# Ledger of designs, part 247: VH-VL binders against q9vpl3

Target 1, 224 residues: q9vpl3
Amino acid sequence: RGKINIQRPKAPHYERARVVAVTQPKYPELPKAKSCFKTRAERTQQQQENPYNEIIAREVRNWLDHSRLVAFFHLSSITADDIFRVRVQLHKQNLHLKSYGSKIIEQAVKNTRYEAIVPLFHSNHCIVFSPDPEKTAALLRIVRRVPQMVLLGGIVEETMLSRNQLVAYAQMPGLHAVQAQLVQTLSQAPGHLIQQLQAHQNSFVQVLDVHAKNQMNEETPKST

## First folded at step 8 (VH-VL)

Design wa10 (framework fv_ontamalimab)
Fold by ESMFold2-Fast, scan of step 8:
Structure wa10 (fold): chain C 224 residues (1-224), chain A 121 residues (1-121), chain B 112 residues (1-112)
Amino acid sequence: as target 1 above (224 residues)
Amino acid sequence: QVQLVQSGAEVKKPGASVKVSCKASGYTFTSYYINWVRQAPGQGLEWMGWISPYNGETNYAQKVQGRVTMTADTSTSTAYMDLRSLRSDDTAVYYCARDEGIWDSYYFDLWGQGTTVTVSS
Amino acid sequence: DIVMTQTPLSLSVTPGQPASISCKSSQSLLHTDGYTYLYWYLQKPGQPPQLLIYEVSSRFSGVPDRFSGSGSGTDFTLKISRVEAEDVGIYYCMQSTQFPLTFGQGTKVEIK
């Protein structure tokens, strides 16, 4: 099982509890209505509204506001056991993998500086959050071995970065001047950034085609 | 610059303990596991164990299990290896090494200069 | 423990000639996740080991393309297409498929 193992004999109890807390969904309680004088149409519309979506959208906004590192991934088919192993590996580096529905993401970022990212979430996706931007290098090393997760881009210190820019950031020594230079070089409109991120998604589809073909070839390998 | 600097040579008597330090600089200390590898004179390499500086998690080789403790101080970016109940066959150069591997992959891309520990009567 | 056996234990090479080092494991290094966790290191005289190859065949950053790794299961090979003076030292294979991590005995490469 190697280096990452949540069932380690030496693992402290609190670490196991943290893993469970990170992977376990949390459903907040819905508030009771305060007004008794609503029309039937107003009640019907209120019943059609999903208060749960707003509560989760607020949770997403809190993650975005309090995380200095946010990374966006396309997520292809992956088993529950495999994604759990990824979450454990990420959690050890203070990286938090979250999955939210596209409507919740849209509601969370609507009318914010991050609204331009909404198109990224029309396909299967996941997001990694961290309060520590220096963990970008650790994040990329971890996901390098997870072909089902393809980096689309991210936000570092509230600045949107393309995949290539995020990779470059991860390789920097952490000098303020070097980091500031990269951030200041990026002055692209949101539409332009989306085109860069969508190009990565198109490239990923081609990579998946190659992977599928390689898997078929592996089932009938050529002898040496 | 990215570097691991180890403490100086030690000479110990059988039954004593030794604590070797490994100070990291030039990278985010908590993002990489630190492994300890030793090399007896004229012999090959032997893995001792690893520590995660982020959470203090450790994994020790069975041969030294019960005699070794690995720790990390994130405030000084320093890892430590404390080996107790020293025997003559513990005489070796002890290396700390940064692990760039992930998951079950372990590859050591940066090594300390080594600390010679001699155990003799 | 997985035992790693290297052959030859020593090798004298004329500069510019190829060299080949074999590493055999006592059991398969193929992990259940589909990866093979084998690595090659070079220890130059008076220096700590340095990484050459990770995961069987991936060259580490800065390692010359004259170095190549190959193999599967229990049989692995490190090849140097043309040995240069700076390649002198002891070469070690390592596995991480099963704890404890284990190394081969080492292969000494020297110039004739």
Scores: ipSAE 0.033, ipTM 0.519, lowest interface PAE 5.0, mean pLDDT 79

Design wa11 (framework fv_ontamalimab)
Fold by ESMFold2-Fast, scan of step 8:
Structure wa11 (fold): chain C 224 residues (1-224), chain A 121 residues (1-121), chain B 112 residues (1-112)
Amino acid sequence: as target 1 above (224 residues)
Amino acid sequence: QVQLVQSGAEVKKPGASVKVSCKASGYTFTSYDINWVRQAPGQGLEWMGWINPYNGETNYAQKVQGRVTMTADTSTSTAYMDLRSLRSDDTAVYYCARDEGIWDSYYFDLWGQGTTVTVSS
Amino acid sequence: DIVMTQTPLSLSVTPGQPASISCKSSQSLLHTDGYTYLYWYLQKPGQPPQLLIYEVSSRFSGVPDRFSGSGSGTDFTLKISRVEAEDVGIYYCMQSTQFPLTFGQGTKVEIK
């Protein structure tokens, strides 16, 4: 019923609970009796581990495990208000926009078949997760109006897809034979796919900038 | 049950303004852009612009830039097109259309029934 | 602006016979992203336009398989394999490769 005011919505209580949980001290208190001493090198290695990173990495793995659609974006400079509005719009379609540091992503996907995605996150980035791959079309409709977000590619049904393949998937959801062929082909070439995703990151930033500028110029008569 | 319903016909004098409404139902209004397309009597289709109902972003065709304003009211799922300083060559049927396109694709899968705007002295 | 030119301007077809409509753009519709953003609409008498084909060759949901789109670059074709009475109307091509969005001038299809 009625419309939710999204101009300045209140933060949901579950999000506040998550922030509090992350900031709480997590000192391990285990009744495992005496522990043997470790070498200085072993203690130094243990002390360099950040428990916070492992907690967030588990969250990332949980998102990957429970999402049938994962989309990767390059993110240009954007205001907190603008990204929040995009996040709310996506959430209404069961699309969850998340941003994680590259070290956390590396830790999350280490020793998994998705380890190849790590290089995509060395620059500013964000990820959209959804349990519903049919939401790919809704995702692409929303983000085309956000010039700061450039689609690099994604994962659908645990198969890595380039930008163009993800767009094709969204266009032809009823063509099962074509979709099965795309999934099968992509499972054969993960390294090649990463090169394609990097190329799209560079070329489509320029394309999106030109497109966005052309749209803005249409709102104001061009002076040339 | 997915539909766009437009306001009724308008007859205006030159120099007046007209505001056409387009009420959406049966889908999530903020998830699709609304485009406005007009058709003068016996002539073809002319794109006027689009609005993103979620954030109010607009893009107008240069031919009507400066005298058109497109707005959307999310509480009523209604888009509006306000055209000012009307001329006789603004006489047309005005359509609103939902944009189903993705990425850089723009295609109009759902259209309103049209609103006839007649500008005459 | 990209100018879209349709030929012929009018076409009279005997029921059951094929029809072909050409659409030419003043410049290539191949987008820098590798896609071609060309669409076909049908406007039946007294009705708003309805989408037939999107992105050159994809048939919209509910559109009969007698309709097909093809083409690349600047030359595009809409084909109707067997024209039926309900196909009467004005056909328009549209491009979205460059703003502003532009339509062809239309092709009127009538039954003899």
Scores: ipSAE 0.006, ipTM 0.502, lowest interface PAE 9.3, mean pLDDT 78

Design wa12 (framework fv_ontamalimab)
Fold by ESMFold2-Fast, scan of step 8:
Structure wa12 (fold): chain C 224 residues (1-224), chain A 121 residues (1-121), chain B 112 residues (1-112)
Amino acid sequence: as target 1 above (224 residues)
Amino acid sequence: QVQLVQSGAEVKKPGASVKVSCKASGYTFTSYDINWVRQAPGQGLEWMGWISAYNGETNYAQKVQGRVTMTADTSTSTAYMDLRSLRSDDTAVYYCARDEGIWDSYYFDLWGQGTTVTVSS
Amino acid sequence: DIVMTQTPLSLSVTPGQPASISCKSSQSLLHTDGYTYLYWYLQKPGQPPQLLIYEVSSRFSGVPDRFSGSGSGTDFTLKISRVEAEDVGIYYCMQSTQFPLTFGQGTKVEIK
């Protein structure tokens, strides 16, 4: 409609993308003059040289500790203008969209009950935090219009929930006690939940691949 | 205290312009959109347009398109509506209203007190 | 433009009796996103409008439970189970499914 209209970014047709890649200027090889093999001592020194990673990991832990709602998303290619519009809608509902590297997420949740979420972040991802779990319905309503953001699961009141469990939570009556009790009954063992989320993510990618191939096949008959 | 306070009544000649202000307080100004709605004497409500306090984006009703400009000053938490080439049928009470709506929902949960604009010879 | 038509235009109610206001749109208010963007406002004498109901049936915070909204498609109803003196004013329906946003012509509610 006219207020906010986020169009789905279209990837170039396979043939166009391939032609562009082939015709792009070839970059000269960047040979490495020195061995990339480092001793264990050098590797541990290099890890210690990145204090910023620990600072950012601490920031992530603070968000997790102070947020009663955390939602995890797969994030497809999206323009800066479109993600800005999404951030505006989220901010109005006290929802905070953050992006962190997978190693930082791993470092942040290490030795916590949330360590099981790490596999969710091996692909492009983002996380939404909020101190207010009542905003779960608003969050789902906002992202419903953003096809580039695919809900993977989340944490509500320190309980890990799948995508379907979060949707169920959002549709619950407004009584806080009833919602909190339901969250406990909807939760699953972390290992099983992660396997379900990974399977759903893989199935979704496969469906998109098949759909893209079918669209290309439908377009190829145009002989002109 | 969450409120929108509008500027005082204006009396204008046909062909003049009027600029109505709407000062927000008690909330984060940039988190909400501002809509403008007018009401002619004894008549119903008419939507005039919308402005985002976050990025300055605007959308105006067709009837006033080309004659209206809406702006927002984040430093003073004040929205403005400037209406030009005034006609007698622009005589109305002009309201600003805060919009907490999600996407296409227009949730006017807070209204200014209104500014009376009279256009007469 | 979507035209919003309210009936009745005026209503006189004995205190404690129910009241019902109808709002009809010239076309369906079901948005392509699956939501129906219909709102109800009350304008008390000498005051700006105030939100009563948003998205057909959701009561705004602080609105008494005697107010209820219902409807779908093109036909919507606002009901007041027991009209009180403070409920006097003009009631407006509004749609935001399509630009421009449009209001009904208003229903004046008075106490007998």
Scores: ipSAE 0.338, ipTM 0.631, lowest interface PAE 2.5, mean pLDDT 81

Design wa13 (framework fv_ontamalimab)
Fold by ESMFold2-Fast, scan of step 8:
Order: structure tokens, then C-alpha cells, then sequence
Structure wa13 (fold): chain C 224 residues (1-224), chain A 121 residues (1-121), chain B 112 residues (1-112)
């Protein structure tokens, strides 16, 4: 358990693995309940769970603080092998695909300017982080081939962008042109962003549901 | 400089196969998809398909589906288009093109010089 | 498949005069994401095609401002405000709203 002083990861995937390895509690070793009174070990487990959650939340904040590009996705049903291939493709471009529980995300962004994104994570989701905002185009080229990942929006250079604004940002030629676009983007109301992100998520989920229904209907019935 | 350089002209008999190469230089080969577009003599452009050099994923036009295979060799930064069971109507200039588009945008900002494939009697 | 139809098939222009090329799609090119994925290419004699305009109206890097694209839905136009000798070639529209990607049949522009 010792002393953990990780505040800002230089290599986020490495620091994540290190944090998990150090902070993982031996909770399965606790005895099964044999009485109505919580044992000392059970109370210790509950106390340790709180520090673990805070450490993970701090890791998320570090990702947000040190990433100049953050993209939010709705994640439909996807196999472990498929998501692993996507992680590898993204990692080659210094893009880091992460998934965190909605409560941890809420804890991480609570009382920050990013608190408004919390509703996006009440369903299956994932987030891509990168220190390099020029990788936005590379990100969108990769994920357009992954129908299970639906772009909801993101944060670029600390500016919240809708899906359409993020796509437009990625299409801009050159850094000096980006400065002017970001200024224009800052003029839009944050409330409208959340509505736009939710609408896109709902529309695409409906399309995927129809596709799944059609595939099920084509299944050969059992012979008599 | 950023370039796509294609293999030389080919003359084939009906029923044969042709493999056209497209060598990329001056950019990160795995960062962009490669599309193949052909143009029959005096005719317009026809999209044949694309390949992702990073994943190996492909998508072929229905017209050539079943006869075409697109591959990419990341060690040589070279994309290939292998078209089999050639017919006289496959006579065309075949272009490879880099897709600089993002999300659902597909636009070809860099093109190879073209490879003439003639399917003769 | 979305069919792209260009008019006229050919036109001859005196240098300095304007030219206009129309492209019509069999279905709306408005994607569900709100973007319209329509592109214009120029193929000069003996050369591969080169990108002029992407997403209806955005000029590609290095393309002169005399070229402009416009349109929505199924009807699109490429305008050249003053045609120059270097503008000779065949112009193609392309859509990527729906696979397969399809091109118009081309419009040949010649100097009279």
C-alpha cells in the first residue's frame, strides 16, 4: 500500500498499470460473512475502497490536465479482440483509449468546467486521450472504421467541441488557422453542446438496433 | 517529397491476373487509407475500393468484388491491387490515391501517376 | 448506388470568361451527421486527377480563388469566375455520402 505520490503521468498507460498494481486491495482474501457484525477486515476493505476510487479519479484528472485532445465515444457491443485491435491502432498514433466507470468520471470532473459531460457516460462509453491535438484527424480516420464507436464530441486545447466542431477542427489546415476557429467555437453556449451530443448518440443507437434486429431475423429457424 | 509511385504498364490476356503496386514515400504510410480508382480509355473515373495499410481492412466496389484483392506491405510502404479473371472491359488506367479525409469524408489529395493495364485479344 | 450526372458534358470557353458546371445526384448527399460529402476534381491532359474542392465549397490548398463550389441536397455547381489556359481538362464531381463512392461522367473544358 505504502506511499503513492503519482500526480501527473508522463506515460499515462505505464502510470495507470503502476497505480493499479500498487493500489489493488486483497479484498477476495477477506473471510465470508459469518455474523451480522462487520469484521475489522470488512471495515478495512470499505475504507481502502474509498482511497482506491480517489486514486483512479485523480488519474482521470491527470489525463484531462495533460491531454490537449480528449474525445468522447458511445461504445456499442464490441468483442475484446476487436477493441484490442483498435487500442493498438490508436496507441501507434499516441492516442490512448480508456474506459472508466461513470461514478469515477463524475468524481473526477465534479466542480470542474468539464462537469457537464457526466450525462454522456451513463451508458457504455470510452474516452480517447492524447497530448497532441494534431492527432485529431488520425483519430477520426481510425474510428470511422469502427462502427461500434460513435463520436459524441471532445475537448481540444481546453475547449469543449461538439461532434461537428471536432470534425471541422480536424479538417483545418495548419495550427494558425486553428486559433481563429477555436475563438469562434468559444462563442457557443455549453448547454447546446450537451443537447447535440445526446441527439447524435440516440440517433446512431437506433440505427444499430435496427441492424441487429435484421441480423437476428435472418437466423435460420431450428428444424423440426 | 510526398509521392505515390506506381508500377509500369501491363499487357495481359483475357483470364489472366494483374498485380499493380503503389509505393508511398514522404509520409507515414499507415496513417492514411489507399483508394484505387480506374479509368477506361475515353471514359470517366470508377472507384474500385480502399485498403487501410494499418489494419489490412478493405472495402471493394461490387463491380469487382470476388475478383480483386487489395493488400499493403508496411515494411516497404507499398500497396497492391490484384485483379484476376481479366476481361477486355478491365482495360483502363489504374490509379492509387491517398485518402486525407476524416470521419465520413473521403477525399483524395495525393494520386499515383497511373498504371495502364491493357487486356488484349 | 448514387448516380452522379454532370451537365454540360463539354464546353468551350474564351480565356477570361466564366464557366459553370452542374452536378446532380440521384439521392440527397446530406449525411445524417449534417455534412454534405461532395467533391470536385480536375484531370488535366495526361495527368492524374487533382482535388479542387471538398465538402461542397471548401477550396483545397493551393487552389485559386477563381474556383468556387456551391449547392445542397441533390444539386451542386462548380464555378470558375475567369477561365485560364491552365484550367483546361476534365472536371469530375464525386460523392462519399454512401458507398460505393461514385463520380460524375465528367465535363470537358476547352479553350476556344
Amino acid sequence: as target 1 above (224 residues)
Amino acid sequence: QVQLVQSGAEVKKPGASVKVSCKASGYTFTSYDINWVRQAPGQGLEWMGWISPDSGETNYAQKVQGRVTMTADTSTSTAYMDLRSLRSDDTAVYYCARDEGIWDSYYFDLWGQGTTVTVSS
Amino acid sequence: DIVMTQTPLSLSVTPGQPASISCKSSQSLLHTDGYTYLYWYLQKPGQPPQLLIYEVSSRFSGVPDRFSGSGSGTDFTLKISRVEAEDVGIYYCMQSTQFPLTFGQGTKVEIK
Scores: ipSAE 0.012, ipTM 0.528, lowest interface PAE 8.3, mean pLDDT 78

Design wa14 (framework fv_ontamalimab)
Fold by ESMFold2-Fast, scan of step 8:
Structure wa14 (fold): chain C 224 residues (1-224), chain A 121 residues (1-121), chain B 112 residues (1-112)
Amino acid sequence: as target 1 above (224 residues)
Amino acid sequence: QVQLVQSGAEVKKPGASVKVSCKASGYTFTSYDINWVRQAPGQGLEWMGWISPYTGETNYAQKVQGRVTMTADTSTSTAYMDLRSLRSDDTAVYYCARDEGIWDSYYFDLWGQGTTVTVSS
Amino acid sequence: DIVMTQTPLSLSVTPGQPASISCKSSQSLLHTDGYTYLYWYLQKPGQPPQLLIYEVSSRFSGVPDRFSGSGSGTDFTLKISRVEAEDVGIYYCMQSTQFPLTFGQGTKVEIK
């Protein structure tokens, strides 16, 4: 069955919706006066000045600044109960699962060395933060039980790593000089790493596009 | 020192149960899965199952499903394998092994010394 | 279940000579994630198995460079370039691409 949200019921909102529905006009809505619409300049100004996004962006920057391990995941459809169970398991290992909108992430990493990661977050995503890079192995052991979360890559000790490099890092025994050397050895130029991460996303998108076209029984394109 | 230390040899009659322990030291017990592998005298290796000490999740080989229970006590860093309704063909050396693998990788980088279980009438 | 078949079952080698062990799976070990989860273990007399090679070709920490793994799909090989006395034992391949985890029947390596 469905799950009951115990946190904060939206009863006031529901009651307001009911009142609006009862008082709604029987006749079709008339076109609104043009003067009731914001001008293009006013809408642009309002979008640029959203203070909520800036506050959350600062939170994201704080997580990035204080985390020695950051892992990026593609997130497929998952139930609230399942994601809650994942959060609980991660939290026990000092791993913090966060989800932010792409605009907020863009604001957070703007003018930083990590600005190039923004394209990764144009699809459904989530991020796991930890101050302890030794928890990479624990992270991957938990997440391998969650097929809806697909590892894209991460940042360890401020070094950007691909999925394979992060997996290799996690297999090193303990946090030693050798493990630190591995991070340096496996590191990639930001452009190259982003290209690899985007290729994974593009391959997924292409597979979906091909599947949709095949479902529609479309004729194969010719290169001649 | 990173090690797994198992309980001593057991001799059981058919139909009895045996509980083998595997005590971990030198690493964070909940960060790694524990697998159980047995080896009959003069025979090869047979995987029995694994347990996650972190989640309590288990996965058992079909051949022993219904007769085996794997548990972990995080307060003592000890994993247990309880095998019931023992048969003579359960006579084997039972090993616990730490699974260092991550994501979908499963490899056993650290093994216990083995516990000999003899089932005879 | 994926069946792992090793060839030969036993091998006698003069010290310093090479040895080669084959492992064949009943199904491809290529996982949908692009990795091949094949491993090689050595069990010395009276000891538990020890990991030699993981994910087809990666040597585990402390394993001498005379050991090498190769292969893809269903056919895998473990090579020892120069067999030494300490290499005596039974070698097992293992797969973790599909549950249950399965081992080959083992290859006994002896010195002549």
Scores: ipSAE 0.006, ipTM 0.480, lowest interface PAE 10.0, mean pLDDT 78

Design wa15 (framework fv_ontamalimab)
Fold by ESMFold2-Fast, scan of step 8:
Structure wa15 (fold): chain C 224 residues (1-224), chain A 121 residues (1-121), chain B 112 residues (1-112)
Amino acid sequence: as target 1 above (224 residues)
Amino acid sequence: QVQLVQSGAEVKKPGASVKVSCKASGYTFTSYDINWVRQAPGQGLEWMGWISPYYGETNYAQKVQGRVTMTADTSTSTAYMDLRSLRSDDTAVYYCARDEGIWDSYYFDLWGQGTTVTVSS
Amino acid sequence: DIVMTQTPLSLSVTPGQPASISCKSSQSLLHTDGYTYLYWYLQKPGQPPQLLIYEVSSRFSGVPDRFSGSGSGTDFTLKISRVEAEDVGIYYCMQSTQFPLTFGQGTKVEIK
């Protein structure tokens, strides 16, 4: 945004979360008796030789192919308890929070139309998947209270959207109105159905495009 | 039914504290933020602050900052607003409201019936 | 704080006639995301407020089509095409572009 985001201030919320985390009594955690202290080189070699990377990459491709809503987030330092709470809250809305290594994401999207998302995963990240695009509003309502998760963009109905376009999509009327019009059109000639769907999609895309343009104009500093 | 039910009317003396409750039913309590709005007799609406029941996060209006505490009990689906050091100008009807807004929008689609708080001797 | 000013403060309308309420903000309500966060509420006698319009012009679920919102920047209008007895009450505009959230002082609509 570049402007002070009063409705989602990062610094105050982040500092407050740290203070709460430090002052809150925590249950003693069991020592990680089986933790491995391998060197960076050894870990890199093990990852390159990992026979299960393709299985996990296939899982990621399956999520991408079968989800009508995919949202990408940058993830700042967050405790396991805090991320688990977010995951539980999202799951109640049929939203599935997943985290995968950048190499696995790269392998999953290689030679696909989603290859452009790879640069988003150069640092810590997480992805939210859902078969229901109507849940975009619920997703953004939940995530606005998690300053460690920064929305980068997403994919809705196989269309890649920027952060601002995804927010705009969430604020539009639900699919109920669109579906009602579609049902009305289905009683007409088949050729007109495709044209109507294209018209509705193009109108929606144009609204998002205008919104994106307005966002660029708003972000540009006004010289006085 | 989807509803917010608030506690009954309170009469307090100046300097006292009041704790108003707001019990949610018919929806997933932790999925929506709760806002508090008050209305002094014959005056308009004044926003007090919000709480996220799931995260425990709060944001208070500067005018009441330091005198107000908002909490939520997820086991009973109840939000609370505790206002301290009461003065006569705190006399108002206090409403809780559910926030249906997303990202940077805030709109209150469901309201409690209101709790009248009178501060007098 | 953003100050919201409503005009008129009181309005008496003959049933079936139109009504128009103005809401002016001390600063632009256009957010950096390109959206304008302006809302309209109706408080009927003895009831809590109820949402009518969100984000300038979007009618909330169940709100009759005789209600419409419009405007941009600092000037916003709520119109009722034909006022009915059930529309009596106090109308409030609200902004959420900047904290604290602020309301207009209210417009009382009564039947003649």
Scores: ipSAE 0.364, ipTM 0.688, lowest interface PAE 3.5, mean pLDDT 79

